# VH-VL binders against Protein RESPONSE TO ABA AND SALT 1 (RAS1): the designs that were tried, part 19

Target 1, 230 residues: Protein RESPONSE TO ABA AND SALT 1 (RAS1), of Arabidopsis thaliana (Mouse-ear cress) (o04515)
Amino acid sequence: MPNTSSSQSFTIFVDGWLIRHRYFVEQLMCASSLDETNRISLEEQQSLVAQFLSHCLQYYQEKFASVSLAGDNVFTFFCPPWFNSYAKLILWVGDFKPSLVFKLTEVSVADLTRHQKDRISSLKSETRRKEREVMRDFALVQQSVADPPVMLAARRVGAVGMVDGEETDLEEAMEVLKAGMAAAMNNADQLRCSTVGKVVEILTPPQAIKVLRTIGQLHLRLRDRDQERA
Key: E = the ipSAE of ESMFold2; O = the ipSAE of OpenDDE; V2 = 0.75 times the mean of E and O plus 0.25 times the DockQ between their complexes.

## First folded at step 4 (VH-VL; framework fv_ebronucimab)

Design a5 (from e14 with heavy chain S59Y F105Y, light chain F99S; at its last look DockQ between E and O 0.68; V2 from the best seeds 0.00; counts 0 for: grease 20.5 > 18.9)
Fold by OpenDDE, look of step 4:
Structure a5 (fold): chain C 230 residues (1-230), chain A 123 residues (1-123), chain B 111 residues (1-111)
Amino acid sequence: as target 1 above (230 residues)
Amino acid sequence: EVQLVESGGGLVQPGRSLRLSCAASGFTFDDYAMNWVRQAPGKGLEWVSGISWNSGYIYYADSVQGRFTISRDNGKNSLYLQMNSLRAEDTALYFCAKGDTYYLYESGAFDIWGQGTMVTVSS
Amino acid sequence: QSELTQPRSVSGSPGQSVTISCTGTSSDVGYYNYVHWYQQHPGKAPKLLISDVSKRPSGVPDRFSGSKSGNTASLTISGLQAEDEADYYCSSYTSSYTSYVFGTGTDVTVL
């Protein structure tokens, strides 16, 4: 399938996904409200949490699929044109930094137990360690851009006539880079999902709803270009 | 020594109920998600249900959803499986399985298993 | 929930290497690194053999190794020994809500 078709398909997916996302954020807002009229049962809360997590996971799965099918798309995710200026400042390997979830948890939940705090602290440490690992891997991939095959190709870009076979070498080198970048992106995305999911399970459903609301809202804000004008 | 011991299995008729228990020892019980896994005679393994460390989150396989209820008592280091509306296809050896993490979500392997308790559903 | 696909049986002579494949989808094996392997001897409970694709728990011999490519995970047993005769199951976390799926199981025979 042409790379263009995959990218288009993902864009179409995201448009629909965002509609659903907004709906979920609204539900999370209602569920987190102190207004008794908007209270949902514990079972419904659990269901909402599960559905939202699945929703978020679906995004990254489709993203991964898109990147895997269309190697060129990986670069778009490292510098997403759909993110606002603020989002660009906080980007870590194409999206929010996983450890940000802990800050969001701290802001969203005031009634954490000691046991929960301890577990969150442990998870935070682990997450940070894994972030470093992802960054190392990512750095290695980036360094490979300076490898001789790529450099030679780059030097010849603009020079009259690539020697027979050099184009192939460059293409191959680029594919390796793309694959490496895709892998790093996938690892980062998995870490994001895992971190959110694990935090949620440390929390009670009502607490989780508050955090997920914040996360969901953040995601929308990062894509909202109109906020830059305010 | 880390140990899981299942009990409560037996022969029951279709439509009846049975309650399984799992006694845990040798580890901090409320630090781990717990699971039930079953194995029909001569068949493979099937995940049945999981419960988070504080019972805040519970998940079921589609095959048992609405019929089975997983629960735990951390004060007693015990895991339970209430099985209602039993069917012939529920016939299996039921294992209690310890998660290797606190979490069910994207949780890892089951690092400790009991010996299992046999449930036979037959008319 | 559909099981992960494993070969029904694999056989080898002592000292040989055998590989067991576990094929899933992009929603389980293909997306997560939460693929695990279990060994089960007849009449015994399963034992964790490999976790997270390639991690070996304490007490598991180094002749057991795990890998993953695409939607397929693999368990390799090098230097096959008589005691390795058992059923082997892969498992994976699934994205369709929180669930786990097991493979169909592979009977490993030492000839």
Scores: ipSAE 0.654, ipTM 0.850, lowest interface PAE 0.8, mean pLDDT 89
Fold by ESMFold2, look of step 4:
Structure a5 (fold): chain C 230 residues (1-230), chain A 123 residues (1-123), chain B 111 residues (1-111)
Amino acid sequence: as target 1 above (230 residues)
Amino acid sequence: EVQLVESGGGLVQPGRSLRLSCAASGFTFDDYAMNWVRQAPGKGLEWVSGISWNSGYIYYADSVQGRFTISRDNGKNSLYLQMNSLRAEDTALYFCAKGDTYYLYESGAFDIWGQGTMVTVSS
Amino acid sequence: QSELTQPRSVSGSPGQSVTISCTGTSSDVGYYNYVHWYQQHPGKAPKLLISDVSKRPSGVPDRFSGSKSGNTASLTISGLQAEDEADYYCSSYTSSYTSYVFGTGTDVTVL
């Protein structure tokens, strides 16, 4: 009997996660809409920020577990069925580019101090460097598939059929590719989570709530299949 | 050179309050998250509380939530811990610890420690 | 409050290697958690020994190394020396974003 694949199991998880996500976005919208005289306490704001970050991290923790077991299913995480068609055009290594958070901060927060601006600038430079590192490592994985031995074996299959032993060379190359793709995606996800967390800590809780609201709303729009029919 | 010096420990009765201070020198205090860590006699380390560089994010261990209050004064290079409703299980050496970055949870290693101030809670 | 599991004690002769484990869950010693190690000599404050799983701060000898696999982090002391006799603690900031936890501690004895 066929087992549910790790990508199919993760899709089921995402459905439940999105229900919780809508609840959190509503909380963030409510908190950010309060007038300065009616703000929830600093302690409540800190708690809401931590809960939302933990909620987002749960998605990536479950994804990490699923990718670790994925086998051939790792390829579907680069073009995930739980993203709508619009979102798939802008994905970077299977999800949002980490540096997107800096643009979202710029449009969501108008009152950054000099210290916050300096720290954001340093973090942006660090993040872009790490993005290039992820891309370099991913390119090396892609190169391992395009190496001459693999290309020679692929040309022979296309022209005259299989030569004994070439199936195992291709299988070994595919295993290297799968492992490298999983590593690249895990490194990208770590950078996504780390960058958002660091931005939040540079910001005050009221500022962070506005940014997280914007992030949360964007997540809904890019994963809401009904909105593709606007 | 780089130092953290705790003070304010002592012997107190259960139910009383005590305020700990930590004076920092030799580094830019507001560039770093700060923490309190305690160690009961003969026991291991227990994190008590942490505060971000700008006091925007403050968290407590469950064992002290609602009784202890962490604060910092970046103008005085000082970290504080107000301890209310003290219990016998709060008896410990209390350390002030500096985070290695201004983040609490990202790469939150404690790279500089004070020598601690002893708090004894006994009837 | 959770705690990370370490062996109570480890011993070795001078020049040997010893390894200390630190085991938790995916929420405290998982892929997204940074694990740190501290050395504490008797009557002294803890000292940061390893940060971010494997990074050695300036001044820490290269005989100290760290790694992480699954939900277990490891500290290895190669070329054990008498001054390495101390207590060792691991730590991490948990995935709740609200808690920092230490390991139970390991007493290293040099025979």
Scores: ipSAE 0.728, ipTM 0.875, lowest interface PAE 1.3, mean pLDDT 86
ESMFold2 (binder alone), look of step 4: mean pLDDT 90; pTM 0.934

Design a6 (from e14 with heavy chain Y57W, light chain F99S; at its last look DockQ between E and O 0.47; V2 from the best seeds 0.00; counts 0 for: pae O 4.2 > 2, grease 19.6 > 18.9)
Fold by OpenDDE, look of step 4:
Parts: structure tokens; sequence; C-alpha cells
Structure a6 (fold): chain C 230 residues (1-230), chain A 123 residues (1-123), chain B 111 residues (1-111)
């Protein structure tokens, strides 16, 4: 069986994942639109939230797995071809910026308590700090692109064939770079997941459903190519 | 010093009720999720229930669902477990366990444990 | 909820390395990196040994390490010492109803 490239496997996964994602978004929309009399039980709300979070986590888990496997172009995830132009503008280390969740929370939930606001504010500060850390690490990795092995290889692009051994050095340098990029992306993804989870836990289940609906819809919009034509 | 102290254990007959308490000290209690974990004599650990920092999220193991109720009083730095309809299989040392964060989702590391309180259900 | 599967016992000589496996499903161990390890000495409360697959809390020796592949997590004890004789439990967050599951436990004996 031809070893489907890790990238191909991930693409296949995402296609199925998106089908499930749309279904979840619809459920969240329905759950968030119900009046008090027709509202689903608290247990059902909690279950829906848990399932959706699980769904989202599976995406990042699979992404990590695909990036960690030898042969996948980690660089594809930093500029995903499946994202529309708008998505490309808001990309932070391969996906949405974790702190965006707070803005989405503010837009989605009108009835936050003072205590919730305080906790969210604290979490926001922490998340921003961690974002800066991720960015620093990412920057360090990017700077490594200017390292001599990579630069030498770049200079030889179009020139006479690489001398024996130089190809090996370049390959090694590229592997180090890929590993660094993968690590940075993983850290960013973990921060995304943890931020969403922490926000959800500050909120009540009905509030959480509203936020998760917004997040889910955002993911769909980021992948919708038809919006570029409008 | 961070400390958890369980109390309320004892010998009870099947079908009876018991209330466990856990007193927390040395940390900001309302910043962390709290859990109950039990261990039957000579057996492994079993997660029983968890509650988020604000009690907004609560979960139970299937084995205790509908019989046990977890609650907390942040003003008293206390965690509780109301155990109803006790069974012989509920016999265990019950630990109070502190979560490493205020949430139940995407977590599960219990970084501080009490010494436990023994619950024996016997006819 | 089904327990995570651990070997009943593992033994080694002082200075050797031993590995404890923890096998679950895609709903727990394979769900994400929310696998934790606990050490429990006889008559004592459990102690957090490793969090989030591989994170070592302060005070835990570097001879303890954790990893995960697929639905199986592993705890490795390098340079086994007499004091390492204890029961070890893995745990995982579950995707089902925000619950947690423990492993069956492993008795580590130092020969």
Amino acid sequence: as target 1 above (230 residues)
Amino acid sequence: EVQLVESGGGLVQPGRSLRLSCAASGFTFDDYAMNWVRQAPGKGLEWVSGISWNSGWISYADSVQGRFTISRDNGKNSLYLQMNSLRAEDTALYFCAKGDTYYLFESGAFDIWGQGTMVTVSS
Amino acid sequence: QSELTQPRSVSGSPGQSVTISCTGTSSDVGYYNYVHWYQQHPGKAPKLLISDVSKRPSGVPDRFSGSKSGNTASLTISGLQAEDEADYYCSSYTSSYTSYVFGTGTDVTVL
C-alpha cells in the first residue's frame, strides 16, 4: 500500500473531521437558541460541550501526529492552502491566536458575572504572556533559517550541483528547522486548547455553548473558500 | 503548607448515608478544581467525582452517579461528598485530591492529596 | 468506565531501568496528552510523579520519565533505587462526560 504521506493522511482526516464539525456547530446553534422552556437539560448541555471540546482536541492531536511524522512538510501548516485570505490575515503560528477566544467570549456572552470577568481577565493576561513566549521560541527557530548550512544551500540553488556532503548538511539543517517549527506549533496548539478549556470552565454550560458555537463557526469561515469571492 | 484533611468516614450499613468533608489549607481554594478518589482495601485507585472552582461543572463516575453528590464551600475552604444508598462496594479509603487548575476539562493531574478517610459499608 | 491496563508487577535490580506501560483507548490515553502518573508507597497517599505525559513536578528525580505513543503511555524509571519500590498508577482524562480513569496499578519491586 503506498505509504500515504502524513500530509495526505491529515487531509483525509480533516475532511471527515469537518463533516463532524458542521454537525456539532449545528447542535450548538440549536442548543444556544432554545428558550428557557425548551432548553435541553444541564446534563445534555455538559455532554454537548464535552463532546465538542473532544472533537476540537482530536484535530490538534492529529495535526501534531502528522507534523511529528517524518516526511510531512510542517511548513504547510504555517501557511495552509486550505485557509481563505481572511484566515491568512489572522494566522498566528498556524492557526487562530489563543487570545482571540476572549474577544469571542465577550461577543457571545452578555451576562458574565463580575467574578467571571475577573477570572477571564486574569486568564487573558496569562494567555498573552504565554503567547509572547511561544512567539519568542518561534522567532528563534525562524532565525535558524539564516544559519550557515541553510545559507550555503540557498546560495547553491541554481549553481553547480551540491558537493558531496553538503546535501547531508542541508538535510540535517532542514530537519532541525522542521523539528523546531513542529515544537513551536505544538506549543501554540496546546495554548489554544488550554485557553478554550479554561474559558469554558469559567462559564456556565449555557454560556459555554454560546462561545463554542462562535468558535466552531469561526473555524468553518476560515476554511470557506467561497467567502473570497464575495 | 498546602494540606488537605478528610473527615467523616466510618462504619455504616448498606443503604445508609454518609457525608465526607475535606478541609483545605495553604492555597487559594477557589482557584482549583477538587476531586474525590477512592481506594478499596488492597485495590487500585478509582476516581469518584470532580467539581470545578465555582461548582459550575460537576462530574461523577458511573459507579456513583445518582447516589453521590459533590459540593464545595469556598468560604470555608471545604469540599464535601454526600454519599447516599451506600453499598458494600463503596467500602474504600476516600481521598480528597486537588486539581492542578481550576477546571475539570483538559486536566486530570492531582498534585495534592489528603491522607484519606476510611468508609466501611458492612451489614 | 474501564480501567487503563497496566502490568501487575515489574521488577528490576538496582541501577537498572524498568518501564511501566499504560494502555487505554482513543477516548482516554489516545485522546490527548492528559496522562498522569502517581507513585504510592504502602500506607501513604498517592503522589503526583508525572503530569501531561512527560512533565515532571518539582522534587521528582530526573530518573523518572514519561512518554506516549498512540493509546499507550509509558513510565520509565532509570537507575532504579530501593526507594522506588511502590505502586504506580497511570491516569487519564476521558473524552466521555469529563471523567477520569486510573490504571490498574503496577507493583514495582527492587530486587
Scores: ipSAE 0.020, ipTM 0.594, lowest interface PAE 4.2, mean pLDDT 86
Fold by ESMFold2, look of step 4:
Structure a6 (fold): chain C 230 residues (1-230), chain A 123 residues (1-123), chain B 111 residues (1-111)
Amino acid sequence: as target 1 above (230 residues)
Amino acid sequence: EVQLVESGGGLVQPGRSLRLSCAASGFTFDDYAMNWVRQAPGKGLEWVSGISWNSGWISYADSVQGRFTISRDNGKNSLYLQMNSLRAEDTALYFCAKGDTYYLFESGAFDIWGQGTMVTVSS
Amino acid sequence: QSELTQPRSVSGSPGQSVTISCTGTSSDVGYYNYVHWYQQHPGKAPKLLISDVSKRPSGVPDRFSGSKSGNTASLTISGLQAEDEADYYCSSYTSSYTSYVFGTGTDVTVL
């Protein structure tokens, strides 16, 4: 009789994923702390970056599957139990805002070339535009299922015949809203993944290691209240 | 006119080496990822290797890993493939292919292709 | 190395629509994967036909369209014409960021 909801199964996945995440963050810290004399080869740095990106992508692939099956639990993914309270205050569509990666790059990398700076600036503008598109599309879904205040008032006060169909209309509106929330989250996650990948490809492997270390460390802090304040 | 011209193919004995070149013109070469793709006679396309705009990101097909080395010289608008320890199964027409962006992984479409250079590995 | 699975051949009469499937795993034809299509006439270099699942480059006729659902991408040729007789390949970069993979190829014959 006991069953596991889509969000509960994903929470179990996240526990295992976080163990692997800590391993990768340690690898990134080690790789970034070596001086030029002892630095691992560029091929090893490329491999570490690819493995970390693949590890991060696995999280979002599993999330995508879970969100697609969430039903009423889709709201849980917007305020996920695997984030601490401070992290929930900064969430955008259930996770970090894609454009955060640009600030993390600024604090992690000091030696960008002019060409890299130009490409990052262009990508930042495109990413912010896509962020607005995700929010616009979700707002349109919300508007399509919400009655205008006047029509809601009319239905409750004077339109007795309209009241008879409200249960079925509400159920249909909720299904549209849940689908819209899932779509918004999927589009946001796609933007998160592609933005980080594009930043990495603009950077050199040593620079990417530093940025991914910072991203990885931040993600750990977002999952522990004590670490948030450090 | 955007153009990719491969060279360096030929007949070679197994175990030997060959170096392919691809000369690019008509576009800003260092704005794009570049790739090698091969096609054995009568067979399908097989991706061989790719390299990002700054050479920072490189990948190889499993079948050539450790034997082939991709490189680029953005000052000469040229892409290279050093092929060591050649085998009979490396016999193919080798195409140079331009990525549609400077991302190797994030787009991966090849919008411009050369005509290919033939490599034959035979005793 | 993994390959994306395509039918060996597809045929149709002029004016018909044909669809070519390209099936992989969530690692190469999943939600986050960019899938592309190439057309290759005999003796010629491949030509990019569809990029990023459904985007048609300049000069590619409206008859060609692409889509993706689950772990399968599809190329549809509507209004089949004699010039469409060629080999067709799908492609994608894997989620491990280590390899690019082409499909097995599909020979389209116009009857």
Scores: ipSAE 0.734, ipTM 0.870, lowest interface PAE 1.2, mean pLDDT 85
ESMFold2 (binder alone), look of step 4: mean pLDDT 92; pTM 0.950

Design a7 (from e14 with heavy chain F105W; at its last look DockQ between E and O 0.25; V2 from the best seeds 0.00; counts 0 for: pae O 6.4 > 2, grease 18.95 > 18.9)
Fold by ESMFold2, look of step 4:
Structure a7 (fold): chain C 230 residues (1-230), chain A 123 residues (1-123), chain B 111 residues (1-111)
Amino acid sequence: as target 1 above (230 residues)
Amino acid sequence: EVQLVESGGGLVQPGRSLRLSCAASGFTFDDYAMNWVRQAPGKGLEWVSGISWNSGYISYADSVQGRFTISRDNGKNSLYLQMNSLRAEDTALYFCAKGDTYYLWESGAFDIWGQGTMVTVSS
Amino acid sequence: QSELTQPRSVSGSPGQSVTISCTGTSSDVGYYNYVHWYQQHPGKAPKLLISDVSKRPSGVPDRFSGSKSGNTASLTISGLQAEDEADYYCSSYTSSYTFYVFGTGTDVTVL
């Protein structure tokens, strides 16, 4: 796996981002713990929600920029080294599945109104449909490497020295694959960000703080280092 | 059938205040985010402020932050803009605009517009 | 706050195609699929023309189309008609997430 300046730059960004992430999770935990007498104002709660969402968005925007420069390193973003071993088992297109947010909302918020429940149910259906569309498009990209010219060229490169035209076909197919994978990941990230933001906007700020606390804590657990190596 | 009607504009001196109103009809008002957009004479569109369906989330352009306050009353199908400490650069036609969903931050297409109310800030 | 860059004016003869660009950054237009287009005739309120990069609302003629490539969204008017003479604005969210921005606007003239 080649190291590049774009991959190293993003790793440095992630380290700083995680420090800020821990700080935000602490703020969310504090805000959700205050009783009614000491609760911060609604305006302050909205500000905390917006800041946390902006913090999360910055991660994906920096990732988007880094993936655009990645070349062969795009494959690293599908199984990233900054996720622990448990997290890697449950990844969906390189990160959490967007619809996970609905389960986290159910466990974090006990006081949804009927109107909020109806809107969440509608959003859940919309999100699952968009997830299927992302997976369909991703599958089409993956299938492009099974095209006969690519398969023929790959077999020849492995067995015999390069023949004119066949190496060019494989190189072109790999560039198409890399571009398609980057696009699929960006579409998945867009759905992740938009789904969380939409759930937040259905909720009141006090409810959203509880959900974002849970999401933030999960993000930390998915990135905790493990020490075991086989 | 579906309409937005702005009111409350006028001529005021710098430093004074005005309160704009927007009356909505023909749709379920509390299903949508609502916005104020302004246009200085002969100039382009400038988003001013927006508010989510339940007033839980509010955003302001930097140029008005701390001076303007957006609010809504879903029981009266009405959107408001309290404009304090008015400046000459606030002179514009102010439009009320309906979002196409109740999300303020996660959408942003404005599918229904009022005709606007003029605010003129001059000595 | 940032704004999206559009050409000040474009022109075309009836029946021709014109294209209006809307250029942002990788953190707004290049990132979001929430790029919208509005048409405004003189003395009238804006009208939503294209939403979500390329979706036409009901009642918008199919000669209007939208696309995006990199950090630039484009509105194309095919088969230009006299009634298309108007100002056109794109919109998106800024890199700060919580702020909405319009483009600088483009005056379309039908020659």
Scores: ipSAE 0.632, ipTM 0.818, lowest interface PAE 1.6, mean pLDDT 85
Fold by OpenDDE, look of step 4:
Structure a7 (fold): chain C 230 residues (1-230), chain A 123 residues (1-123), chain B 111 residues (1-111)
Amino acid sequence: as target 1 above (230 residues)
Amino acid sequence: EVQLVESGGGLVQPGRSLRLSCAASGFTFDDYAMNWVRQAPGKGLEWVSGISWNSGYISYADSVQGRFTISRDNGKNSLYLQMNSLRAEDTALYFCAKGDTYYLWESGAFDIWGQGTMVTVSS
Amino acid sequence: QSELTQPRSVSGSPGQSVTISCTGTSSDVGYYNYVHWYQQHPGKAPKLLISDVSKRPSGVPDRFSGSKSGNTASLTISGLQAEDEADYYCSSYTSSYTFYVFGTGTDVTVL
C-alpha cells in the first residue's frame, strides 16, 4: 500500500468530509426554515443534531490522528493554507475560538429560557478559563523554540553546516516541539468539540439546529477562497 | 463513595408494564448522562437507553423504541426506566450506568455501574 | 443495531499475552475513537477497563492496553494472570441515532 503521508491521507479525508459537511449544512438550513413544508419531526431533528455533532467530531479526531502520525503536519494546521484571509484573522490555535460558539448561539437563538441563559453563562465562563489554559500551554511550547539547543542548531546550519550529532540533536528538539504543539492543538480541538456539544445539550433540538447551521456555514466560509476576491 | 442502586425488577407477564429506578449517590448527579444497559441470562451486554444531564437528549435502542421511556429526577438523584408492552426478550438484568460526561454523544464510557435489577418476563 | 464482533473465547497461559479484537463498521469503530472496553467477572457488574481506545482509568493495571486500526479495535492483556479470567466487552459510540453498541463479548480463560 503506498505509504500515503499522513498529511495526504488527511487531505483526502477532508475532501470527502467537506462533501458530507455541505450536505449537513443544507439539511440544517432546511430544518431551521420556518416553512412548514420543510419541517421535520422532533425525532428527526434530534437525529440530525446527533449526526452533525458526530460529523464534526470525526473531523477533529482525524486531524489528531494525522498530526500524531506525522509531526510535520502540525505546522500546517497552525497556518492552514486552505483558510481564507478572514479565517486567518479569527484563528485561535489552528481553528475558531471555542468561545465564539456563544456569540453564534446568541445570534442564532432568540428564545432562550432563563435557565438556558444561566447555564450558557456558566459554560461561557468555564470555556474562557479553559481557553486561557490552552493558550498558556501553547505559549510554553512556543517559547521552547528559543531554547538553546534549537537556537544553536539553527545558527550552525546557516554558517558551517551541522557537525555530526548536531543534526540528531536538532531533530530531537524539533520532535519535542512538534509533540508539544500537537498536544496543545489537541487540547484546543477537544475544547472546541466539548463547547459545541455542551451548548447543544443546553438547547432544544430546534434551537440546536439553528446554532449548528451557523457553525456549519461558518466552516464553509472559512474555507471559501472566493471570498478573498470580493 | 460513588454508588448506583437499581430497584423495581421482578416477574411480570408479557404485555405488562414495569418501572425501574436507580438511586445515585456520591457524585453530582446532574453533571452526567445516565444510561440503562441490560444483560439477558448468559448473554452479552446491550445498551437500552440514555439520557443527558438535563434530559435534553434521549436515545433508545431500536429494540425498545416506542415501548420504554427513560427519565430522571435530578432533585432526587434518580434515574427511571418505564417499560411498557414487555416481551419475553426483555428478560434481563438491568444495569444503571453512569456516563463520564454530561452528554450522550461526547464519549459513552460508563465508569460506574450498579449491581443490576432482574426483570423476568414470562407467561 | 448490529453488535460489534468479538471472538467468542480467547485463552492463554499465565504470563502470556492475549489479544481480543472488536470489529465494527465505518459507522461506529471506524468512524471515531470512542471505543471502550469492559471487564465482567461472573456474577458481577461490568467494570470500565479502557476508554477512548487506549485510555486506562485509575486502578487498571498497565498490562491492559487498547488500540485501533480501521474498523477493528483491540484489547491486549499482557502478562496474563488468573484474575484476568472474565468476560470482556467492547463498545463504541455510533454515528446513528442509537448512540451506543456493545460487542458480542469474549470469554478469556487462563490455562
Scores: ipSAE 0.023, ipTM 0.528, lowest interface PAE 6.4, mean pLDDT 85
ESMFold2 (binder alone), look of step 4: mean pLDDT 91; pTM 0.940

